# VHH binders against q9ybd5, part 12

Target 1, 159 residues: q9ybd5
Amino acid sequence: MEGEGLLVRKIRSGVVIDHIPPGRAFTMLKALGLLPPRGYRWRIAVVINAESSKLGRKDILKIEGYKPRQRDLEVLGIIAPGATFNVIEDYKVVEKVKLKLPEESQGVLRCPNPTCITRKEREKAVSKMVLVSQDPPAYRCVYCGTTVMGDEIHDLISP

## First folded at step 4 (VHH)

Design f5 (framework vhh_7mjh_2)
Fold by ESMFold2-Fast, scan of step 4:
Structure f5 (fold): chain B 159 residues (1-159), chain A 119 residues (1-119)
Amino acid sequence: as target 1 above (159 residues)
Amino acid sequence: EVQLVESGGGLVQPGGSLRLSCAASGFTFSEYAMSWVRQAPGKGLEWIGSIYSGGRTLYNPSLKSLVTISRDNSKNTLYLQMNSLRAEDTATYYCAKDFYSWEDSFDYWGQGTTVTVSS
């Protein structure tokens, strides 16, 4: 007899993010708002610390039925520059994007300086940060000059 | 663009051995896990095993003692060695490109090569 529930299947639609640095798939789920209970609308597969010829080790994130927003590419690029974002429709890859650190980011990263004008309710200024270093990643607030670097950047991603 | 071409199928006697090949083109072969899948006449798909980009293999437990999967990244070629073949191994054998480094989703398949085990 053949076994039911074979591992082999083609996905009809969804998003697959490949070549994620080890450990960053969890950060992506948080940033996209997909951790339980929010993620229950989609079928999500996470592979952590998988083998990779390019990276040695990688994470992979698959979200079946998910329709990405334009801001998702910026957010994911901040978390995993160099990862590959794939959109699947009718069993085919219809879009493939290599993620990168955005040169500028508006409304995505919050300035950590509590005295910054972007943190003050009365001013209503939208955050704007510029990339000042790629290795390690570093962003500087255009308004107050505060710089954030490395993994701390991920904590500043707006919900 | 992406192409997978299987070869090496044919008629073989019970207890015999056979080596299948899959020639890949149109993508960076060394970056992807590759798999073998078969389909016997009138039956569903059966996953045989996979080989990751780094060479680690994972097999269907029911077939592990009978098959060996290997790859040659310099030739963009995937191999399936089969030993102790039985009549129930008669099937069309497919080479498949892993979509994202695990065996539950593939984005490309070859056209298959037929193996018939009979006396």
Scores: ipSAE 0.000, ipTM 0.139, lowest interface PAE 12.3, mean pLDDT 79

Design f6 (framework vhh_nb_b201)
Fold by ESMFold2-Fast, scan of step 4:
Structure f6 (fold): chain B 159 residues (1-159), chain A 119 residues (1-119)
Amino acid sequence: as target 1 above (159 residues)
Amino acid sequence: QVQLQESGGGLVQAGGSLRLSCAASGFTFSEYAMGWYRQAPGKEREFVASIYSGGRTLYADSVKGRFTISRDNAKNTVYLQMNSLKPEDTAVYYCAKDFYSWEDSFDYWGQGTQVTVSS
């Protein structure tokens, strides 16, 4: 546990996300609403392109004082499946979660098809995507059948 | 102003092939994603295929392995090669600019080209 935390200093409370594929830490910050022009309520540390025995190279993201929502875990899993999410309390890891691509995602990923019923205000349909491939990641809209894969998925994360 | 002109539709028997073309003008074609959508009578318009500026392609499950999207940046044209056509492929096919920008792309649909597949 502490061996995996060598690149980040101890924090009293918050989250530490480890084993992030290189470059994805910034995608995570954007998806969590923590990039400019918005201000931060939390102290954020980002380690980019660090050595990793598991991945060769990795990013690490540390957000002091942050209390994650369930939606956050789903969003982060879409961005970096296989990354390790650590909840810190009183300088100790109290929860460790391996992030994964959700099998089904409702209200999180927006269908890119502009004519989809989920894009129509009058219909009140909530977006619903199902996972159809792990590698590369791919989701299909249950309403119109449109499939999105790879890095394009990250642009569809609703605010 | 953005203009899209589809062509290549027609009547074909099941198992046949058609190639659709969309000639684009009014924007820097090579910098934008292009897509194809279709609409059958009484149904919602549905996604068929898209091609990004870098050449990456995306297909609806219903056409994967049968249709191929391509582009020619020198001619400002996007193509849809349709093989192994089925009666359920019968629809008006529409060309769209900037697939990812739903807000802007919708206003730049072409006039459409009718594809009819007989059994």
Scores: ipSAE 0.000, ipTM 0.086, lowest interface PAE 20.4, mean pLDDT 78

Design s01 (framework vhh_brivekimig_d4)
Fold by ESMFold2-Fast, scan of step 4:
Structure s01 (fold): chain B 159 residues (1-159), chain A 120 residues (1-120)
Amino acid sequence: as target 1 above (159 residues)
Amino acid sequence: EVQLVESGGGVVQPGGSLRLSCAASGFSFSEYAMSWVRQAPGKGPEWVSSIYSSGGRTLYADSVKGRFTISRDNSKNTLYLQMNSLRPEDTALYYCAKDFYSWEDSFDYSSQGTLVTVSS
């Protein structure tokens, strides 16, 4: 039986994100600024399309030595609501967070409408998006009313 | 590192068509939205169209909606702009940009663009 547990090895310290929908581990690396070759400062392990009793298939992302920022939880929650974020110290989970879609996102998601006031040089407005649907995920710009849904939201995450 | 090379421009008569291409390299093309931006002689840059990373959604400026079609081929790291029913006011240098364009946008790479001239 070469199940889920055989594809995962322990890390001494850092973060482990589990129960990631298949294919979204790379979206997470992009959002964290860690897409190769940039992430090589840390030991990064990506398990793609592993067996999962909850999801059928899942990705797992391990970043040894990474120190999470508060903004990281918001960003990762947008990419994979329901995924499990684990902080590891001495091979043990010291903190476990279930990721969720933030109800409001300020300065994280940029409006895709280039003519929106939040995108204009002459106007000093910070992007603000509000969650209008959880399944499928959908956000609406407070300023111009543009709505984005599903995987399209991931393209709007500020670098 | 990031390189964007536009091609496909030329001289066409009003009502004509052109297809522009943008060859991208030096970054993970399939992970980024892409945009077309144009600059007419003596004017500032104008956003034309954007496409999400998967190709699942497109956005168009009102001036080109219904005439232009943006598309991408992630396997070839190439962005396209099909331009139909061209008008003299579409005359501009066209260039592609990584991610969604904004008025404060800084392009990842400065390219020469491709010139489109619509003249009688």
Scores: ipSAE 0.000, ipTM 0.282, lowest interface PAE 13.6, mean pLDDT 80

Design s02 (framework vhh_brivekimig_d4)
Fold by ESMFold2-Fast, scan of step 4:
Structure s02 (fold): chain B 159 residues (1-159), chain A 120 residues (1-120)
Amino acid sequence: as target 1 above (159 residues)
Amino acid sequence: EVQLVESGGGVVQPGGSLRLSCAASGFIFSEYAMSWVRQAPGKGPEWVSSIYSSGGRTLYADSVKGRFTISRDNSKNTLYLQMNSLRPEDTALYYCAKDFYSWEDSFDYSSQGTLVTVSS
């Protein structure tokens, strides 16, 4: 770390997600549907395991030209609660959102229990999960009571 | 809410000097590294300098190294930039920013910055 400053090209417009826990930037790209073969429309810069005064180490994700959906904030909050979501216009931050674990999630997280009623009618039944712990993160299925926690939650994010 | 207020800009001749100040509030100033970033009209932001939370280490862009000095006073929650041997290409709006890496993480768009104009 001989010099510090801008690690990757600055963007004129789009989104920058900062203070991502190390290694979760790829989880975010997958959850947003931006991993190949999708995502070719966007210029994407990913910084893995950079220095951070807040976290010690962090990932940074820059998506030039991207326009976020409300669902995106919920999904990103599940993956990296406490990360900072920045909307960029003319090289400046015009909106800054601190991501958080949603208290309730509908149609976003799939119940892992194969006997759950939400699994009997795939693509028709709407999953519903409620936050039962923030540290570690844990969600419980309202229908069958199955609880999932930590990194397993990320594997349950619906496309 | 993080608030940063820059001051000290002005018009100077080439070779002149200016001292910029940044008053910080809304966070524990002594726990964060701080940076100066500048933006010339029609251009993107350029990182200028950073200082560690303790003030014990400083970093500079090659374009300003040897001419600019960054410093801080944690008791006053204030960041400084001493600019010597100013050049026309130093003309820009100057912003202070929380942390090292990015204008986008630290840059508060509500801040007006402080304008430095170097002209003959």
Scores: ipSAE 0.000, ipTM 0.249, lowest interface PAE 11.0, mean pLDDT 79

Design s03 (framework vhh_brivekimig_d4)
Fold by ESMFold2-Fast, scan of step 4:
Structure s03 (fold): chain B 159 residues (1-159), chain A 120 residues (1-120)
Amino acid sequence: as target 1 above (159 residues)
Amino acid sequence: EVQLVESGGGVVQPGGSLRLSCAASGFTFTEYAMSWVRQAPGKGPEWVSSIYSSGGRTLYADSVKGRFTISRDNSKNTLYLQMNSLRPEDTALYYCAKDFYSWEDSFDYSSQGTLVTVSS
């Protein structure tokens, strides 16, 4: 039976991200490069604003067939620290990771300062941000000292 | 030891103005964003405004946009909050904070803050 006993179908293989703060599942899809035209490659299920004993409300993101990259864990940790990242094989969880804010981020977050050395034409300077606050999340550029906070950080994630 | 000393509060009529100051010591002020947070009687803390360490970038709660202006003087290690068009609902203890306010609506203040009372 289609979806018998389940609001959302179990996946055979791929990734399930659980305990996502409400509304951030879409931010994750954008950051992973899964919005059109790229996203059509995978079967994606999104549950928005579901019941959660941990958060009161949560999003859940299921991406069938997706093979996670190491960079993905860093990006997702920036968007939803504390969320649970599950790798699924043959309908079973084979790997489980609690996402966290990375203490340093290289080549992932673009400095918003247009005069920063990392923003110049030369490709030699790789962006490097350091975590300066957990709550709210905030990163500071190592090269120019520019600090970014909260939802602004998500707009700086390089595709 | 990080120390923050707020001042400039007082009693004012609705529509009045006040300028708050926060003197910072014990850390490199110019390397950190700074925030203003308030706590009204019987309510939890509410984030009011933040200013970035690099200067020029400011953020405001929707309740104070257009009325409050945050600024800083890095040469004096001082944070300011200019409050205009004050309303009774602005009545609160005002605290300055190193870095940004908690996104989980939690805030740890070690200072006594400065009291702003808007009454008619």
Scores: ipSAE 0.000, ipTM 0.107, lowest interface PAE 19.5, mean pLDDT 77

Design s04 (framework vhh_brivekimig_d4)
Fold by ESMFold2-Fast, scan of step 4:
Structure s04 (fold): chain B 159 residues (1-159), chain A 120 residues (1-120)
Amino acid sequence: as target 1 above (159 residues)
Amino acid sequence: EVQLVESGGGVVQPGGSLRLSCAASGFTFSDYAMSWVRQAPGKGPEWVSSIYSSGGRTLYADSVKGRFTISRDNSKNTLYLQMNSLRPEDTALYYCAKDFYSWEDSFDYSSQGTLVTVSS
């Protein structure tokens, strides 16, 4: 049995991320550092597995009072490319952005290979991953050639 | 609070086997990759193996590849390391660590560990 999301109130200001694939709202909260016990300063509403004419099923994430950084948009795009990012002011959508997979990621995705030069403390190489496929999503480490795809990419997101 | 409790160590002869367990609590285990790290007496930490959050893919240090198998049971919040064909140089305290990275940034976040001694 499929369930519907709970009814949630409109937010005065902050962000609303819509058209998130089912279950990915939790991945977003983890990547933003907002899973408990963190995130207490924010009023967060999560709707999971709701009906969607576009996706069949979707998650929705609302974070009242949150002002995103550029890094946050890159991270959210990695987790849910095609999701809609809405900036809310006075209960109205003032900006709408379609999230996308970044073509390259510096310092956000970290190579999982512990012998990679980017993992060596004294080498000071910044992690750099390049997008090699969009469907399924796949990234390759520029330094050692290690590749990751699909949901594996989410394990590489740095705090 | 993040808690990791290792168990399963012991004393074995060369060529023997042991299975280590790591019981995790205080975080959503299924959302994180996990790693095994070891520290031999008088030496720094050495990465042994890692497993992705889904359990779908694994990584191994060259020194243990083909002998050790990492696995996880997300329903039990437990990480495992099956160690076969043990050698004297595998003697170390073994620790589990959250994600691919935490063991490099702070080894002190790992728990007490479990001792593996390979000797005749």
Scores: ipSAE 0.069, ipTM 0.549, lowest interface PAE 6.6, mean pLDDT 83

Design s05 (framework vhh_brivekimig_d4)
Fold by ESMFold2-Fast, scan of step 4:
Structure s05 (fold): chain B 159 residues (1-159), chain A 120 residues (1-120)
Amino acid sequence: as target 1 above (159 residues)
Amino acid sequence: EVQLVESGGGVVQPGGSLRLSCAASGFTFSQYAMSWVRQAPGKGPEWVSSIYSSGGRTLYADSVKGRFTISRDNSKNTLYLQMNSLRPEDTALYYCAKDFYSWEDSFDYSSQGTLVTVSS
């Protein structure tokens, strides 16, 4: 888009994620569990590929009434490092976080190695990944040593 | 306006322990993740540890994992760092910071921090 789009009224409470790299807003909705059928419970505004003075192009995501969980910031940081996450309460920003790749991620990324213990006994072994490269993004499984890189990381986000 | 006041630093011998505190005001402490950041002599600032707003998840730099414990008391608006098995390499000014991801971009260097010196 060209700075035009569906205008969304200011929300009393919820989340606004700005400066999302183009095309990743839908990846975020999937990771947050907000795609159908769950997504229909929330008033969601998505602006795709809008102009940005900072990034050239960006996505924006507004989710009215949504209260983020601790895991959400970590997941969103994996999907869109550099995006801005705003928590809105009483029409005011009460928390503002610049998303970044987390150093360590537990219980969020599924190891792609089918023989990994985290795949076999989920109740006994929770996945644990450590950041080994920022560009491209890369995580290594602490249990089996498997490394995942770039966009394939997004496919491993647990529901 | 955010105010963060660090305390608890001192001089200890290698293997010793210290407990740092950070008193927070000017924002809703219970809604923000908090971090500890240190600046060693001659180095830039480096992230040490973070704790999510609920206290339910903690993260540590590899250099301090297993030795340091971050915690918080939301009823007192206070962040803590328990430092055990201290090493000379832990010598630094220690600062607390609001937020998990934005500390490096918005860190207020006008804060005094608290000095930790590990030496014989």
Scores: ipSAE 0.000, ipTM 0.105, lowest interface PAE 18.2, mean pLDDT 76

Design s06 (framework vhh_brivekimig_d4)
Fold by ESMFold2-Fast, scan of step 4:
Structure s06 (fold): chain B 159 residues (1-159), chain A 120 residues (1-120)
Amino acid sequence: as target 1 above (159 residues)
Amino acid sequence: EVQLVESGGGVVQPGGSLRLSCAASGFTFSSYAMSWVRQAPGKGPEWVSSIYSSGGRTLYADSVKGRFTISRDNSKNTLYLQMNSLRPEDTALYYCAKDFYSWEDSFDYSSQGTLVTVSS
């Protein structure tokens, strides 16, 4: 909270997600349902491809007044493991969390196998994935065994 | 050829304990995660628990969390499931599976499973 926020106005309350890999901020907004026409109205500031001493380049996402649910933190961790999630109150960071790939995920990732029971609308099986590799990220469907890896995972996040 | 042989099932009263074993052969056991899957009479397969290849991480279904413990001995190519505080709802055929849960994988290895019956 020193100088970094001068590129974009500091927020009184809400969240600031820093150290996002370049281009992932839009993936985050889409996954959180915050892009029009979804119906959410938030004051959002996005910095794309900014300089970073740690990553070379980074995105920054600021969402005023927003406090993600637990499910949202899981989604953010899938998109940008290693990013820093900051909760802001009264212009101060009151909570700082390093995002990580969840070890298991229920109802968040859609299995890409079209014959999986979790892909059939009338079946009541809820998608469940387990983390099998962190680098590159990889998840395996517990119902049919299909494995998904890398950037493909982001396309499978349920809206 | 991949082979999985389950054992250790039996009849036990509610609140009792059983330890299941799965003897694996035909693949490098220490390189794969392993899972336990069960199928109750008249129902489809249900994932129970998984353990990573090193044994360093374990995962459990909410229905068994705190009661069951999955473990492995890579030197013996054997997977275990310690089942405590058994309930009638735990009655099922139990199968071990290579890697994470897939009912097809369990049946592809031609294993019979091991029957666990929780009753009087």
Scores: ipSAE 0.000, ipTM 0.082, lowest interface PAE 22.9, mean pLDDT 77

Design s07 (framework vhh_brivekimig_d4)
Fold by ESMFold2-Fast, scan of step 4:
Structure s07 (fold): chain B 159 residues (1-159), chain A 120 residues (1-120)
Amino acid sequence: as target 1 above (159 residues)
Amino acid sequence: EVQLVESGGGVVQPGGSLRLSCAASGFTFSNYAMSWVRQAPGKGPEWVSSIYSSGGRTLYADSVKGRFTISRDNSKNTLYLQMNSLRPEDTALYYCAKDFYSWEDSFDYSSQGTLVTVSS
């Protein structure tokens, strides 16, 4: 039948993130502050470990009614570089963007060095990381020089 | 108990150099990281630089990296900031702070700051 194998459900408006590496859809929900019970006001569909001709297996995340901030796109790119971000309006894709690791990240990634100036609550220094490697992903703190790589980066995303 | 006394400020021309000093007392200086913080006229405080207790690691704000050098002499309980290639936007009151806390913590320690004016 037409569309029986298609796992992407139609939504009227919101966002659909496709080609997410397996298991990272939950990382995205956590980083966006949408894990239950906080996400209950949105209709969220999560497909885990679906078949993908591109990746072998993929996750898909749909958030109906969600209007992402610029910060959210940066966060999503850090979690799943290469994933496809789709903006939906009137059941149609009106914008499609391939996510990428940002070259610089300000106010998003927390430095893991407990002595770093950006870790002090009373200090107004804003965290700033620069991309130093794409494969594996690695960021360096411009203030203290500490480098973080791979999936450890996801633990440093400010909620 | 904690006291910090900044000195070395003055009026310089763009491209000039200046060295600030901070004399610390009332605590074991060698056990704490130290910072320089500045406040430009009409602006909020901005962190400039920090140095670890041993002097073995230094940190700089992007705006001053490559131009300023922080250092310390634990035997003299003194913190320094060497400022080179000064720009008009470096004009500010400079404060010495214990640890990585904000410059406002220095007021609790009777710090007055030292004024740096870069005139064009």
Scores: ipSAE 0.000, ipTM 0.077, lowest interface PAE 22.7, mean pLDDT 77

Design s08 (framework vhh_brivekimig_d4)
Fold by ESMFold2-Fast, scan of step 4:
Structure s08 (fold): chain B 159 residues (1-159), chain A 120 residues (1-120)
Amino acid sequence: as target 1 above (159 residues)
Amino acid sequence: EVQLVESGGGVVQPGGSLRLSCAASGFTFSTYAMSWVRQAPGKGPEWVSSIYSSGGRTLYADSVKGRFTISRDNSKNTLYLQMNSLRPEDTALYYCAKDFYSWEDSFDYSSQGTLVTVSS
């Protein structure tokens, strides 16, 4: 029987993200800065809406040669909490991480409130959001109290 | 179910002071930022002030800055608004809100508010 292990076997090094909710693999690529014209130095495979015993349907994202950045787990956890992040080195899985919604996030999510102090460069405040709900996901701005929920969160992810 | 009960309103002369309280229940108060919002007769709701779960950050509308002070006591699940140097234009029904934006939605989850009238 074929399984997700086939993807792991096919790359020498890089990242394999499995159990992504259907349709969110492209959201991940955008958040990682890998949509054109970026991403051309990595080989990327995207499987959309595949069979999953865990989720019914899933996306899979494989990025050969990609070196994880310090904020990647946080960003990816915001997009797909519960997905599995695999680090591949020399054809073997060296690390498996179950992604989760971070309890707080600094400099990653932009507050949508135009009157927020974090939207005013002169105030020199870095965005800080605190997780206030897991399902649906919801974050609250520490500075102005504005709450953002569900899919709108993904639109607020900044480089 | 989120419950918010405002109190402390009344009739006061211009230049006077009032302290509003908001008793919160049905959620973990200490993990949420809280806001005060007011609605004057014939006008839409206006954001007044917010205080954050970080404990040290407060924001004020320009119209009340320097006159109002927002504070909270997480051990009592209570939000406060100290209003000094009150003006006739501060006359409004005052509400506390768990969310700045959620106040702009349906009023089904809003309390009755507390009425502040500034008149001679």
Scores: ipSAE 0.000, ipTM 0.108, lowest interface PAE 18.2, mean pLDDT 76

Design s09 (framework vhh_brivekimig_d4)
Fold by ESMFold2-Fast, scan of step 4:
Structure s09 (fold): chain B 159 residues (1-159), chain A 120 residues (1-120)
Amino acid sequence: as target 1 above (159 residues)
Amino acid sequence: EVQLVESGGGVVQPGGSLRLSCAASGFTFSEYGMSWVRQAPGKGPEWVSSIYSSGGRTLYADSVKGRFTISRDNSKNTLYLQMNSLRPEDTALYYCAKDFYSWEDSFDYSSQGTLVTVSS
């Protein structure tokens, strides 16, 4: 077998996310709103715990026909910083992005503090978090100062 | 639902040639890349060659470059592998596969394959 080009050959158009930490591909599908029964409009391939020269083990997620939304890179970067996001057109990689933790995130992460103004029943304040640590990942709420860290961040991703 | 039927295998002497065919049904053949995968006795599966859905690009394993040619006819839903300058190490059961992932991924082949034996 040879080369990264073989991965692109799987789909004519859509997205391929490579170098995902093992087990995170389903977290990504949930964050994108594509867990069944949603997502049935697209052909989705998931490879779990495959061999990787870079990571030892990796997941791969392929979503044929999917057109990436503006927020997708931000959301996916929160889940798998360092993963590779590929946009495919006519079987070719037309855009390749290395995902990263966004320095600031608005409307994406829900504050875990029940008394925060962004958690009020009639929510009018949009959540806003700032990155305060990359390893482990940590975000701080701009409104109430509450910090959320590590894997707990994934549970706070809003639709 | 997806059906792949390989044919064209046989016994040939070293330096000989064979042409393998794969008749596909149950899916829109023209929308998928296709591959040939082989498995020699006592060994795991080995990727041999792939062709893009349009036929516009082909890839080959280093062990077969210059000797094998992959092609397809989308109007007939058929994949081909022209094998020239055959060597004893090419002896294997050959499978036609719908799609395949990167070289780090496993292959899916659902048919019986076609046996190629290279001996004098």
Scores: ipSAE 0.000, ipTM 0.099, lowest interface PAE 17.0, mean pLDDT 77

Design s10 (framework vhh_brivekimig_d4)
Fold by ESMFold2-Fast, scan of step 4:
Structure s10 (fold): chain B 159 residues (1-159), chain A 120 residues (1-120)
Amino acid sequence: as target 1 above (159 residues)
Amino acid sequence: EVQLVESGGGVVQPGGSLRLSCAASGFTFSEYSMSWVRQAPGKGPEWVSSIYSSGGRTLYADSVKGRFTISRDNSKNTLYLQMNSLRPEDTALYYCAKDFYSWEDSFDYSSQGTLVTVSS
């Protein structure tokens, strides 16, 4: 009768990302290409600003039926280093990864410098960024030396 | 045809070490991430470790962190897994896979894997 007290139902299969810093679950959905204008193929549950014994407050993201890709762990690590990535099968965690800022990133982060060779269509150079600071996060373009820091990095994640 | 040939398995005592190799052919090795996946008797595939195409990023299952090291040599089209401090629970058939999440029964079963047995 009266509610069961569950914030979000358990999923049979898919991905659960826990310990996400408050507000970054939507950044993750955007980076994974799961926000409009695309139609959703996945059942998605988002918990925003929940209680957390480890962080004080956290977001949780559940994507039912989603099969993660190699690129996904890299972009999620850039958005929420320290978050926990869980692969669920038959209601059980079959894989668990603590996300980290990748030490280098190829083809994922675009250089913000409009004169960089990686920004020129005809050159076909693949972007390559190297982690130069973890706190605050900072990446440096290996081609032109431009450095990007903090929240600006999230704007550079290529679709 | 994509072909992956694993080698380096064997029988070792707990605490021992082994180094696995995977020789790849039939595709541009340097353009793909690679993974190690294992399957213990009677169980489904379990992802062990992955390495980005450039070699600049590596990922490990919590069960092997600090004990296993994945590496690659793109000039030789070869993937490696250095296994230290081996435990009985590491006993499994080990496969290399093209792609990050091939452990979900979608990996290329053209390889036979290499058997690792940890026993006293």
Scores: ipSAE 0.000, ipTM 0.096, lowest interface PAE 19.3, mean pLDDT 77

